# Designs tried in a protein design chat: VHH binders against MKRN2 opposite strand protein (MKRN2OS). Part 2

Target 1, 223 residues: MKRN2 opposite strand protein (MKRN2OS), of Homo sapiens (Human) (h3bpm6)
Amino acid sequence: MHCAEAGKALIKFNHCEKYIYSFSVPQCCPLCQQDLGSRKLEDAPVSIANPFTNGHQEKCSFLLRPTQGTFLREYDGRSDLHVGITNTNGVVYNYSAHGVQRDGEGWEESISIPLLQPNMYGMMEQWDKYLEDFSTSGAWLPHRYEDNHHNCYSYALTFINCVLMAEGRQQLDKGEFTEKYVVPRTRLASKFITLYRAIREHGFYVTDCPQQQAQPPEGGGLC
Short names: E, the ipSAE of ESMFold2; O, the ipSAE of OpenDDE; V2, 0.75 times the mean of E and O plus 0.25 times the DockQ between their complexes.

## First folded at step 1 (VHH)

Design a11 (framework vhh_7z1x_3)
Fold by ESMFold2-Fast, scan of step 1:
Structure a11 (fold): chain B 223 residues (1-223), chain A 123 residues (1-123)
Amino acid sequence: as target 1 above (223 residues)
Amino acid sequence: QVQLVETGGGLVQPGGSLRLSCTASGFTFDDYAMNWVRQAPGKGLEWLSGISWNSGSISYADSVKGRFTISRDNAKNTLYLQMNSLQPDDTAVYFCAKDSKYYGLESGPFDYWGQGTQVTVSS
């Protein structure tokens, strides 16, 4: 049996005036070879959360995945992403040229955006029925699929807006939803993929410590 | 003004064939998916078939798969339904329906319907 890559965190620590990224804190600094095991690090190591999760374990969430392969291994940063909506039982509803698919597998390495707030508990009880009723309305039959305006994204966003309206909240257009929820997560994912691939190839990844812009009104250092 | 006009209905014997036509006007026909829907006496609406703007994707209800064929001629703004192996339970009013551009729980999949054409399958 094999596990998905989703959920594997990275470690960031500071040494040699650099940020060093790895799967675990090594015994010796890869830059200066100084022993780290018998000395206290100046700052505590920071765990960098994997931005990917098993979508089949996420309830009432908007998911993104590459159309082919996985984010960590194959995704090139340019190919189109496929999106879907999870129900409460591990099924991912998604719209393609074949109509609405109900996937029990294939979304094991996904970006997940939770759609329900804690005060929307009543919606969770009706979620599976709302999603199924929405998906069988006839609007999402195969012959209605169109790459630019009636696709997996418009399917998911239309359902999200139906939920927002039912809860008395403002609808979001594609640009608003993408900018607020999707872009920050794909940006984080891109950075994580870069770090992960570099660590797999070289054993570690190094960046310079960030330099903060000087604040002229404040003396005695940067703020 | 959007207008859909169905023709080709009539009386036919069991096992016979009919071809329905729907002529569209008042919108850009080849920008929209088109559908056939029927309503039998005393029953609700039943969706039968749909076809994408370019005929690249076609769907059928299980009740008509293998017997009915949907097609369109975008140059003539016309939608067709070829009905073969007709059965008495195919007796219904047949409607041409235009897909909505915008979809939601409240808007449904169709924004315009034709007047309907009666199909009666009887000996």
Scores: ipSAE 0.005, ipTM 0.380, lowest interface PAE 12.2, mean pLDDT 82

Design a12 (framework vhh_7z1x_3)
Fold by ESMFold2-Fast, scan of step 1:
Structure a12 (fold): chain B 223 residues (1-223), chain A 121 residues (1-121)
Amino acid sequence: as target 1 above (223 residues)
Amino acid sequence: QVQLVETGGGLVQPGGSLRLSCTASGFTFDDYAMNWVRQAPGKGLEWLSGISWNSGSISYADSVKGRFTISRDNAKNTLYLQMNSLQPDDTAVYFCAKEGLYGDTYEFDYWGQGTQVTVSS
């Protein structure tokens, strides 16, 4: 990845022995009001990439979104997250109490985990058919939906494991997939949301150097 | 520019210990999971351990579980690997790797230059 992909990035810079977060380097330090030039900063500003993407533009990916609202606007860090799988044509397949939904919109602000590696080009050609065939099976009918064991997450993970098996790779259980792929991204997202909202409200966000912020609340349950 | 620099490798006797360090720059270190990966002579890459942004979640490959300990110091932008009970088959180049936004932990977006660890009598 490129640091230049941070088109919607926040920036972090050092001044007044603090880490200051903003959308761009301000003309004056918000803490001391001193004029800021490149010579006034201890180190070059660091870009913090936006962790959210338009899921409808992500091919063959696992997506997370809040069950209600969007990450930046409404998500409280505790409410349930809904998950889905993208095909190659901008459709997000997801499982709910209404059965498998095929969404052409609604996932414009999602956390994305790509599921295909560069050496899996053969699977890309068959992806849409495999996903559709998987999704139309009797296993994913509305009456089979159950919040704890037969939900949006088990739907997505079962499909991911089918793909892994087809590619000769090790299957992942829920704990393994969650810890390795989901938790790091949701923690990054929660931190970004906290920073983004503070900057929107106050123009900047400040933390002590060199302290780490307290861990954000773990995301809500998965559908 | 993102940069990862590993140090602490060297020659050690079987049963010995080494501590590897990886200093990160050019990105917000405390926003990303970090990993250790190694490559033995003539072998492919082997993922060893991963640690979340706040050390709340840590995982190990079975080959090193109980012998190696991953940790991080976000104040110093530094990742560590404490290696105990080293064996000749631990001989490899050890890489620090920043977690990418990809579904495979081996597809990291940035890697260090690596540090050589040789376990030999």
Scores: ipSAE 0.000, ipTM 0.138, lowest interface PAE 15.1, mean pLDDT 80

Design a13 (from a11 with D99E S100T K101T Y102I G104V L105S E106G G108E P109Y D111Q Y112H; framework vhh_7z1x_3)
Fold by ESMFold2-Fast, scan of step 1:
Structure a13 (fold): chain B 223 residues (1-223), chain A 123 residues (1-123)
Amino acid sequence: as target 1 above (223 residues)
Amino acid sequence: QVQLVETGGGLVQPGGSLRLSCTASGFTFDDYAMNWVRQAPGKGLEWLSGISWNSGSISYADSVKGRFTISRDNAKNTLYLQMNSLQPDDTAVYFCAKETTIYVSGSEYFQHWGQGTQVTVSS
C-alpha cells in the first residue's frame, strides 16, 4: 500500500477495452486477473504528470493553492483558490484581508506558472526588489481588500502586468491571463485530483476507452 | 466558440416535475465541471448544483437538496437537471454554466452562460 505525493505521476494503460489508471502497472489486470506481460497490453502505458509542485522551490512564479488544506487531500473542487507570487528566495507574496503576507511555508502543494523565460537573468536580479516595492504600496493595505475586485488575484495580476510592461510586452486583463495560463493547469489539476483519490481508495480507476472499435452488426433478417 | 443551449423549461403546477437539458458545443465537454444556476425575478444569480467531469463529485445548494438531481452524459455532450417537488419559489430562468476552475471568489466561478430556460411554478 502506498499513496501518491506531490510530484508523483499516475499511470494509464489499456486492458479489457478499458483505460485503467493506477500508481504503477500491476502484475495482473485488476478486472480480469490475467498477467500483464507484453503480449497482453494493447499499447505502452502512459504517464500522467503530477500538476502540483512545492511553490517555495519555484522562483518568480504565480502560484495557486486551496484556501484550506491541500489539493490532493482536502480540496473540494469548489472552494476559493488563493494565489501568490514567489520571489527568488522561497518566499510567497500574497494578498488577503490581513494585507500582504510573506509566507515561508504553506505552499508546498501548489500549481505553479513560471513568469520569466529561461535566461532572463537581468530581470531575475531585479525581481525581489520590484516585488517588495510593489507590495509595500498603500494600495495593498488590509482595509483595501475586497473579495470581488481588490483581492489576491488582482494583486498578483497587477504585479505581473508591471513586469510585462517593463519587458515591453502587452498587458493582460483578468480574462486573458486566466484563459491563457490558469485554466489549462487547473483543468488538468481537477482531473488529476479525481483520479488520485479514486486510485488511493480502490487501488485503481477504470474508464471506458473512447477509441474502442465499433461492434459489427450481428446480421440481418426478419422477425 | 463555446455554446450552451438550455431546454426543458415551462409552466408547471406546485408539486410538479421538469427535466432540464443543456447541450454543449465548442469545447471538450468531459474536461470540465458543469453547473446549474438560476435567477429569480428581481434577484441575483443562485448556484444550484455542480458535477465533476466524470460524475465522481456532485454537490447541491441547501435550497434544492433532495428535490433536484444533476447528471451528465459525456457521450452526448449533455447536462441534465431533474427537478421534483417544484415550489413557487423555484420560478426563475435556469442557466447551464461551464466552470472556469478559478475559485478566487464565487463571482469568478462561471465563465460561460447559455441563453437560459424559463421555469414558472404557478397554480
Scores: ipSAE 0.000, ipTM 0.230, lowest interface PAE 11.3, mean pLDDT 80

Design a14 (framework vhh_7z1x_3)
Fold by ESMFold2-Fast, scan of step 1:
Structure a14 (fold): chain B 223 residues (1-223), chain A 120 residues (1-120)
Amino acid sequence: as target 1 above (223 residues)
Amino acid sequence: QVQLVETGGGLVQPGGSLRLSCTASGFTFDDYAMNWVRQAPGKGLEWLSGISWNSGSISYADSVKGRFTISRDNAKNTLYLQMNSLQPDDTAVYFCARQGPLYRGSFDYWGQGTQVTVSS
């Protein structure tokens, strides 16, 4: 079955003391079949944003994609992720055993991390030149590729640190960059993938609502 | 503060069984894939098994496939490794490792390890 909601935000709403996730609010609750007209919901439905973007439309960004397949359809939640850096013209620079590749397609479903603040126009104007000059270095030839220490990630992080140094900022090591920028986004993406696949297969996904907390006790002086 | 603490190691005879546990704290356990890795005396690190955050994806190294079973209890923030048909070559320090988001072999936090000795 064709899914018109693919690539769109998910909807979360409350009914039957459950959180219910779907592509759109149904007319009837999937759990109890009662009508969900607007008067029947205590809380407004919440939109859950799609964490994936077309990387070719992202400027000056660090991108993540699965090495095989797409996040929503094929990614298993733990296989290798491939990373790249975008220029201002829709090209994704990435490093592999074949050297630096300049992709005009293939990154349409990516996690994106912006690398420049909106007001950094000076760096943006120099970005494509800096990225190209960096990428044509002898350091990133095919024969220098090595899975653990000289790979797509070390290529991207080394470039990011070159930009940080040019802006007078402190360099980041692998752990610092990963924990601060990458982990929050892959965590969000993993949860979204699970919800998306469950909704696609069953029409909805259900979790328990937190138990309502007891009211604070009455102030002193009453018994 | 992220912490991983392994328990359940010890001395066992060949053909015996052990169950290792790894208790996690300082992060949301059910957001991460988890792995077991070992290091035998005088040898390098060997990846053994990995499990996704929801247990939907599980894989094993060929050396332990059919003998070891990885599992997790997200309500208890605990990762397990059930080890059966243990052999002297399984003697090693066993580490719990949290998977980084970049590739299968990228582990960002490790426990201190628990010693498993298989000897007659």
Scores: ipSAE 0.000, ipTM 0.223, lowest interface PAE 12.2, mean pLDDT 81

Design b01 (framework vhh_h_nbbcii10_fgla)
Fold by ESMFold2-Fast, scan of step 1:
Structure b01 (fold): chain B 223 residues (1-223), chain A 129 residues (1-129)
Amino acid sequence: as target 1 above (223 residues)
Amino acid sequence: QVQLVESGGGLVQPGGSLRLSCAASGFTFSDYSSYALGWFRQAPGQGLEAVAAISGSGGSTYYADSVKGRFTISRDNSKNTLYLQMNSLRAEDTAVYYCAADSRYGLSTWYESSEYDYWGQGTLVTVSS
């Protein structure tokens, strides 16, 4: 589905001792109907960045997406996420029961984690070759796929560790990578999805001034 | 089916050293670098205690405070074997030592025995004079 809203931010502002979330600051407060344009808000509105990006425009990145549908529309917070690695030409490499897939579309609403730093010039030049050579290995054939031990996540993480080793950097295991890079982003994504859907349905969302952090989805896993 | 077999236990005097080995079958360390491996021990009349763990990539190692600086965990992918080098042994290190492998590919809860899916049968280490 090509219904991604990846670039669209949300706005949070304070009025009536509440936090009000919307796509833009409304003409009137939805709670008290006071004109917000005739008086300055006590606190400046805060932009809440969209955690999703078009993965096909992200180079040399680790991507997450729901196995079915999009984050904003269909994701239930519990289903497994599918992961992949981008090359420099908009192709997302990912491993499934059908082997290594090279997707030119389908990742338009993804969580993205950049894998190269600006000082890694040599790796950038060799990236597409390294990824293709890695991906054509007999280790990643369809019949080798196993949900628990040899899946989309182990494919992606093994490649990431090959890159880290080549650059003289510390390698990471699944728990380390997940907790450091994935969980903080999925937590932000979960909060954003909740706000986005409420605003879509009601035009705005209201909460008390003390804001609680969203908990990560439970029962789902990373494929 | 994954199988782990420990060896190298025995009687040693306080201050001595032992090296434990854990031979893996049903998978290879070079092919399954994502498998996290650990060592646990159980002293007489006590529960399981986490000792050390090594990530599937080999890039990270973890140690219990009681053994840090004395024990070293390592692996040899060419021999498909996990090691625990134990130096400066103390009477309190007396226990049955188990090697374990988890299915998570990671070590976020390396100290929690319930996170590990595969276990060896154990090897006894006795530290006494």
Scores: ipSAE 0.000, ipTM 0.113, lowest interface PAE 16.1, mean pLDDT 79

Design b02 (framework vhh_h_nbbcii10_fgla)
Fold by ESMFold2-Fast, scan of step 1:
Structure b02 (fold): chain B 223 residues (1-223), chain A 127 residues (1-127)
Amino acid sequence: as target 1 above (223 residues)
Amino acid sequence: QVQLVESGGGLVQPGGSLRLSCAASGFTFSDYSSYALGWFRQAPGQGLEAVAAISGSGGSTYYADSVKGRFTISRDNSKNTLYLQMNSLRAEDTAVYYCAAGRSYGLGFTPYEYDYWGQGTLVTVSS
């Protein structure tokens, strides 16, 4: 099943003038205990996508994972995140005090940022060679590792900028990349972790119907 | 509350220029802003497409291939305003143009990754 492979999504449904989150629609409403069937729900239940992916299945992507444990179970929201870059064969390249590591396992629950546009086929073909050549540079030897300015993040961002330059695009500094691509995903992930843990502990999570933020204009064909 | 209001649309002949403005309220375009800002358009009978985007710092820009070299995106943090300078306009640039603010989830932009949207401004390029 694609849902099982993609990671377990959450379900959001409306009952008792509340939003109720769960792993599946229960037989009875947890608030009023009425029997639930599709005819007793005001709207169809909505699937909330899992923001975490198996990084070893993501090609040409920037990945984040907790340094210890997994996002859903152990991550405390404060501990350091480790970052890496995937090649086209399920290997995650990442930089540590031990130099560049090439991991075949350990990134099964990651936040993923795709780095290539669909029309970048030329770069996709050269990606593994570029990443390997970049990673074997003397710049990324173990003795050059430094926590503040020459670390897993600077390794990944420097490679991303090499790709951007090769494609004739503007380079990104750390603040630009972090605010534009990383922060939105970590905020979404934080919300999902909160919901997941509450549902795991109590079987469901309830919120008031919030004031809706402006939505994208209906694009019809883009939906 | 976050609100975006577009202005500057109108009728122009092919080869002409227009400058679109997007005034933001409810948040600030400071050097510390985490909001990505962008322009999207919807041509008659077509879906919504990304046109241009600018990072929170203003240092990085994105352009759709169809507008690259003709359009320039910029922001003025002191005026809390986003701009799109549109040069060498073509009939196929005819669309409703929307400004958007929010999160960027990739090195490209899709409409679904933006949280706040303006009402839109019509640009007609007629021969």
Scores: ipSAE 0.000, ipTM 0.126, lowest interface PAE 13.0, mean pLDDT 78

Design b03 (framework vhh_h_nbbcii10_fgla; at its last look DockQ between E and O 0.01; V2 from the best seeds 0.00; counts 0 for: pae E 15.6 > 2, placed apart)
Fold by ESMFold2, look of step 2:
Structure b03 (fold): chain B 223 residues (1-223), chain A 124 residues (1-124)
Amino acid sequence: as target 1 above (223 residues)
Amino acid sequence: QVQLVESGGGLVQPGGSLRLSCAASGFTFSDYSSYALGWFRQAPGQGLEAVAAISGSGGSTYYADSVKGRFTISRDNSKNTLYLQMNSLRAEDTAVYYCAAELDYSPFESYDYWGQGTLVTVSS
């Protein structure tokens, strides 16, 4: 069965010279009270893509989640994030003070960075073996864990660099990987969390609609 | 020069106990909080298996699933000696046991220094 008001997403629409964010286009503008269903909006509403996914449905990917709780409910933007690497079956290999864990659950609200590029797809057949062999070496025993230099992030990045090296590619240091692949996604996630919480608390969120020379946003969704 | 010397191996019946010792020289356990000390074993025709390990601070330990609850790793910093207490020994514990140390941190290396090994034979 289908229901038009169920399964809401985040949207942005333009009214009263403001960008208004909500779970759906409301019947009346929350600022001026005009009926939005009786006339066309200036611009079509735009969907805001959900940056989170079920990590157990991701293959061969770098995943991020909060160490405690979930992104949407508890994450404050400054608490530690935990990271892991999925195998081809969605099992999340992750390193902590208890050693390497192989999680079949717990990563259902994650940021995902796919690790296989088109010129690396031959690696998929060897991925699970490489990840398991890497994970059973002495380097990732529980007593080796250290918050600053030998942690969940260094585990994941070291594996990524082993894959890059096997492919004849230049290694990435932590700063390069973080800036190129992690920061863009966490910035999007931070915006989404801010909007989501404001809409949950107040019913909508509003920003100014400044002008620019660039073309208008697309009339469809962002996905 | 760093040296590790194992002792305490021998023949024991199933269900018996042994204590292995590893005397270290050329470094002191208390000087390296970022290093690891461990016991490895190699059965005939098999690869090297990590058995147990302990951090430089002594606060974190690791045990292979096959030995959990039966083996205990410990250290005595005043004697600069690492121990492996092995209880409830089984025939499959038969192996050459090696003491190993990592003194310089590296995510790409496991252990840099190894002893020559001591043979443990568990047989009826």
Scores: ipSAE 0.000, ipTM 0.211, lowest interface PAE 15.6, mean pLDDT 79
Fold by ESMFold2-Fast, scan of step 1:
Structure b03 (fold): chain B 223 residues (1-223), chain A 124 residues (1-124)
Amino acid sequence: as target 1 above (223 residues)
Amino acid sequence: QVQLVESGGGLVQPGGSLRLSCAASGFTFSDYSSYALGWFRQAPGQGLEAVAAISGSGGSTYYADSVKGRFTISRDNSKNTLYLQMNSLRAEDTAVYYCAAELDYSPFESYDYWGQGTLVTVSS
């Protein structure tokens, strides 16, 4: 049981009129056992990027992770995700029933939404102070935590909106932020998790290649 | 660094077909929250014309009236490539074709990217 494949891109290649997904191009086709190493494939293999990153290496970003376990190994696709905001020093600020936590580890497999770019030097310099000042507010004490409207997500989004306001930008409500920035990334992550787990369990994942439509069989007159 | 590179242009006779490709580098289509991808063209002595567009989800498409029924826009996120299938080509389709992307990378960043263009010449 090794985890050496975690963090790698997946490879998609074509053989036997199928798309085959794996961690690397194998020596033999899993469907026909033909040696693939001695002969060039019909099409070049395609790399599928890993949608997960080490959140502790992402500066000034919004992160999502499962509350239990990792995306690739344990996430069930249905449980709520926990969210946080990174500072410039690898610390993930996140809000729970225990108040604001400042994690130096635990977010090594996260979905990341970058917030600040390197060219935003003024805000980048003030980010850690703004995040700390925001996070020490009485609004985010343990007894204020409430699952529906005062939780890790509302904590993170309220901070993002404070930064947007400071930069003269329009605020986002939960629906706007979720649909525009979160849903596309979680949809991609879900597809990747499905492929990854199938490859881990079976060695490969296989789908049909798109085929050109053929004329329907006439049924008669084969001779 | 973000780049869009068009290919597939060339000389074709009226009634012929061509498939244009737009390869993206420096970003992955499926890694961005939303983006609109499209094809534009500029004929000699004329302005820039929108030809076709496809939504970030791939669920919605737009076509200029001049190309409806003849051109099909599609994308392959696994190949980071946008396509334009051009059928029943006419002399008036002669133009430099440009790929363009609008990226909403984050709440603080929105960028427009353009390719260098690929020439399509429809003549006998």
Scores: ipSAE 0.163, ipTM 0.537, lowest interface PAE 3.3, mean pLDDT 82
Fold by OpenDDE, look of step 2:
Structure b03 (fold): chain B 223 residues (1-223), chain A 124 residues (1-124)
Amino acid sequence: as target 1 above (223 residues)
Amino acid sequence: QVQLVESGGGLVQPGGSLRLSCAASGFTFSDYSSYALGWFRQAPGQGLEAVAAISGSGGSTYYADSVKGRFTISRDNSKNTLYLQMNSLRAEDTAVYYCAAELDYSPFESYDYWGQGTLVTVSS
């Protein structure tokens, strides 16, 4: 039972004019060794949510996972990502050289992008049927798989665009979808991974407070 | 798309009061667990300063020392609006005030969305 390390929240707290990240708030500041127990509410630690979720718990969502391994453990930032679409029951539809697969497991650590808004009840009721009908199309037969242009991503994007069209919304090309929805989440994930690994290795991670960067350089008075 | 629109800025005398509003769209305070909502200000020739913040749950608030006891941050979920009540205003409170929202838990970035700002001028 691989205890899903995916569940560890990170904690951020301020001390020594720095942001300090850890899995838990230490008794003492790792920088100055002062006791953190007497902290004012204003210095309360902030929980950083894990950007990874169990894909099988995400309804009507676009999912990303590493083709091999997990984001937190093995993902090197360059490895190929696999893409899927969830139905209302958490079954992940995904396209590969084997055709469209319906996974009930294997997506327990994923990046998720909700595709429906909570108020889209009509589409939600039809989602599973629509996804199944889409997936049984001859367009997504195994022999039509091509790594570069007819792949897991094109499958997901095509489905998304069908949904958008059905709702009278503008379709998205690959670039637009990627930039608008995928890149922000993968960037967040990457930062989280870096942070997580650093904390795992060193016990804590320290960054400068963003407000310190906004100090305009002291204009050296050219006397 | 997430948008923040500030309002309520203006000219006020020292000792006066002003209430800023930030109307949020593209997300809902009640349905979306925002990480934080905040007010920032930038005085002429100065850097951006955090004034007040409230957690998405509303359970935690932050105030800069300079505004403690004078300013109050609040939100109305029904209106999807963030407020900054400013009392006992001082000349040094003169600034452009910005509303900001952090909706994602970015470890390295604070506040993903910003308003255009509203000018508050405290002058006799």
Scores: ipSAE 0.008, ipTM 0.242, lowest interface PAE 9.2, mean pLDDT 86
ESMFold2 (binder alone), look of step 2: mean pLDDT 80; pTM 0.820

Design b04 (framework vhh_h_nbbcii10_fgla)
Fold by ESMFold2-Fast, scan of step 1:
Structure b04 (fold): chain B 223 residues (1-223), chain A 127 residues (1-127)
Amino acid sequence: as target 1 above (223 residues)
Amino acid sequence: QVQLVESGGGLVQPGGSLRLSCAASGFTFSDYSSYALGWFRQAPGQGLEAVAAISGSGGSTYYADSVKGRFTISRDNSKNTLYLQMNSLRAEDTAVYYCAARTSYWGTLDESQYDYWGQGTLVTVSS
């Protein structure tokens, strides 16, 4: 069962020469207590989208989740991330020391990277069959699992490279895939987690607003 | 250097059976393979016709309608060999049979997608 507060968007607004982050614009500024409803803010509030999605609703996608708990609640920023590949029916295929697992739940809060464009009809129609065929290969038996080179990431990346090759595109090594697709999303997610937890604990989060400094006129000499 | 060598062709009577083999060198059949394999044939005076294809692991197979239920494609990763078991042979099956490989995990019945081809082996179905 679902039990609190995942998936909320964040709001950023400017007051007291600060950026204030919250779940919604409050009636009064938490710093100066000024009524925000009767006067316009200098800048319009900005909505910050949640970078996490329900992976079971994402078709043909690469997913990332913490090995323990959820991103918003329990993830410590240091523990290993687990990865998987979705089929078209809400199942997440992932590789562990117990072999390939086919999860119908547990990926409700994931970072998702789509692997196919909607116009790739032929590949989309064969995706579930291809993923199942790939996953039942002897290469992904439990005893073949190795922490560094034959793990959940190498399973997912090898499948992705099979798809790329089938579509006439260049294969990616781990560094290339990570830099292009994973790092930008985990960086965004890390920032969101920090803001979300601070707001959850204190009701709001404050950071300095970038201000343009007025420069004094050039001096007339070396007095 | 990728090479494919077919064997097992010959003369067989209608209703008979024949097994073709294709020995691959220059790449390794493993529990996982980046090479899908297929069988194609060319009857006298005709163009290439797809027969069967098999995925890199052997878990997915594809057949032309003309051979479904009669032919079986398989691969042995320990021997780096592709097979075509042909049963209930007909005069219309007379052709040069080609082994082909594509740089992809999944097979297809489209000959234009295959990168490497063997020299062919003749199968003659005649009384």
Scores: ipSAE 0.126, ipTM 0.551, lowest interface PAE 5.4, mean pLDDT 84

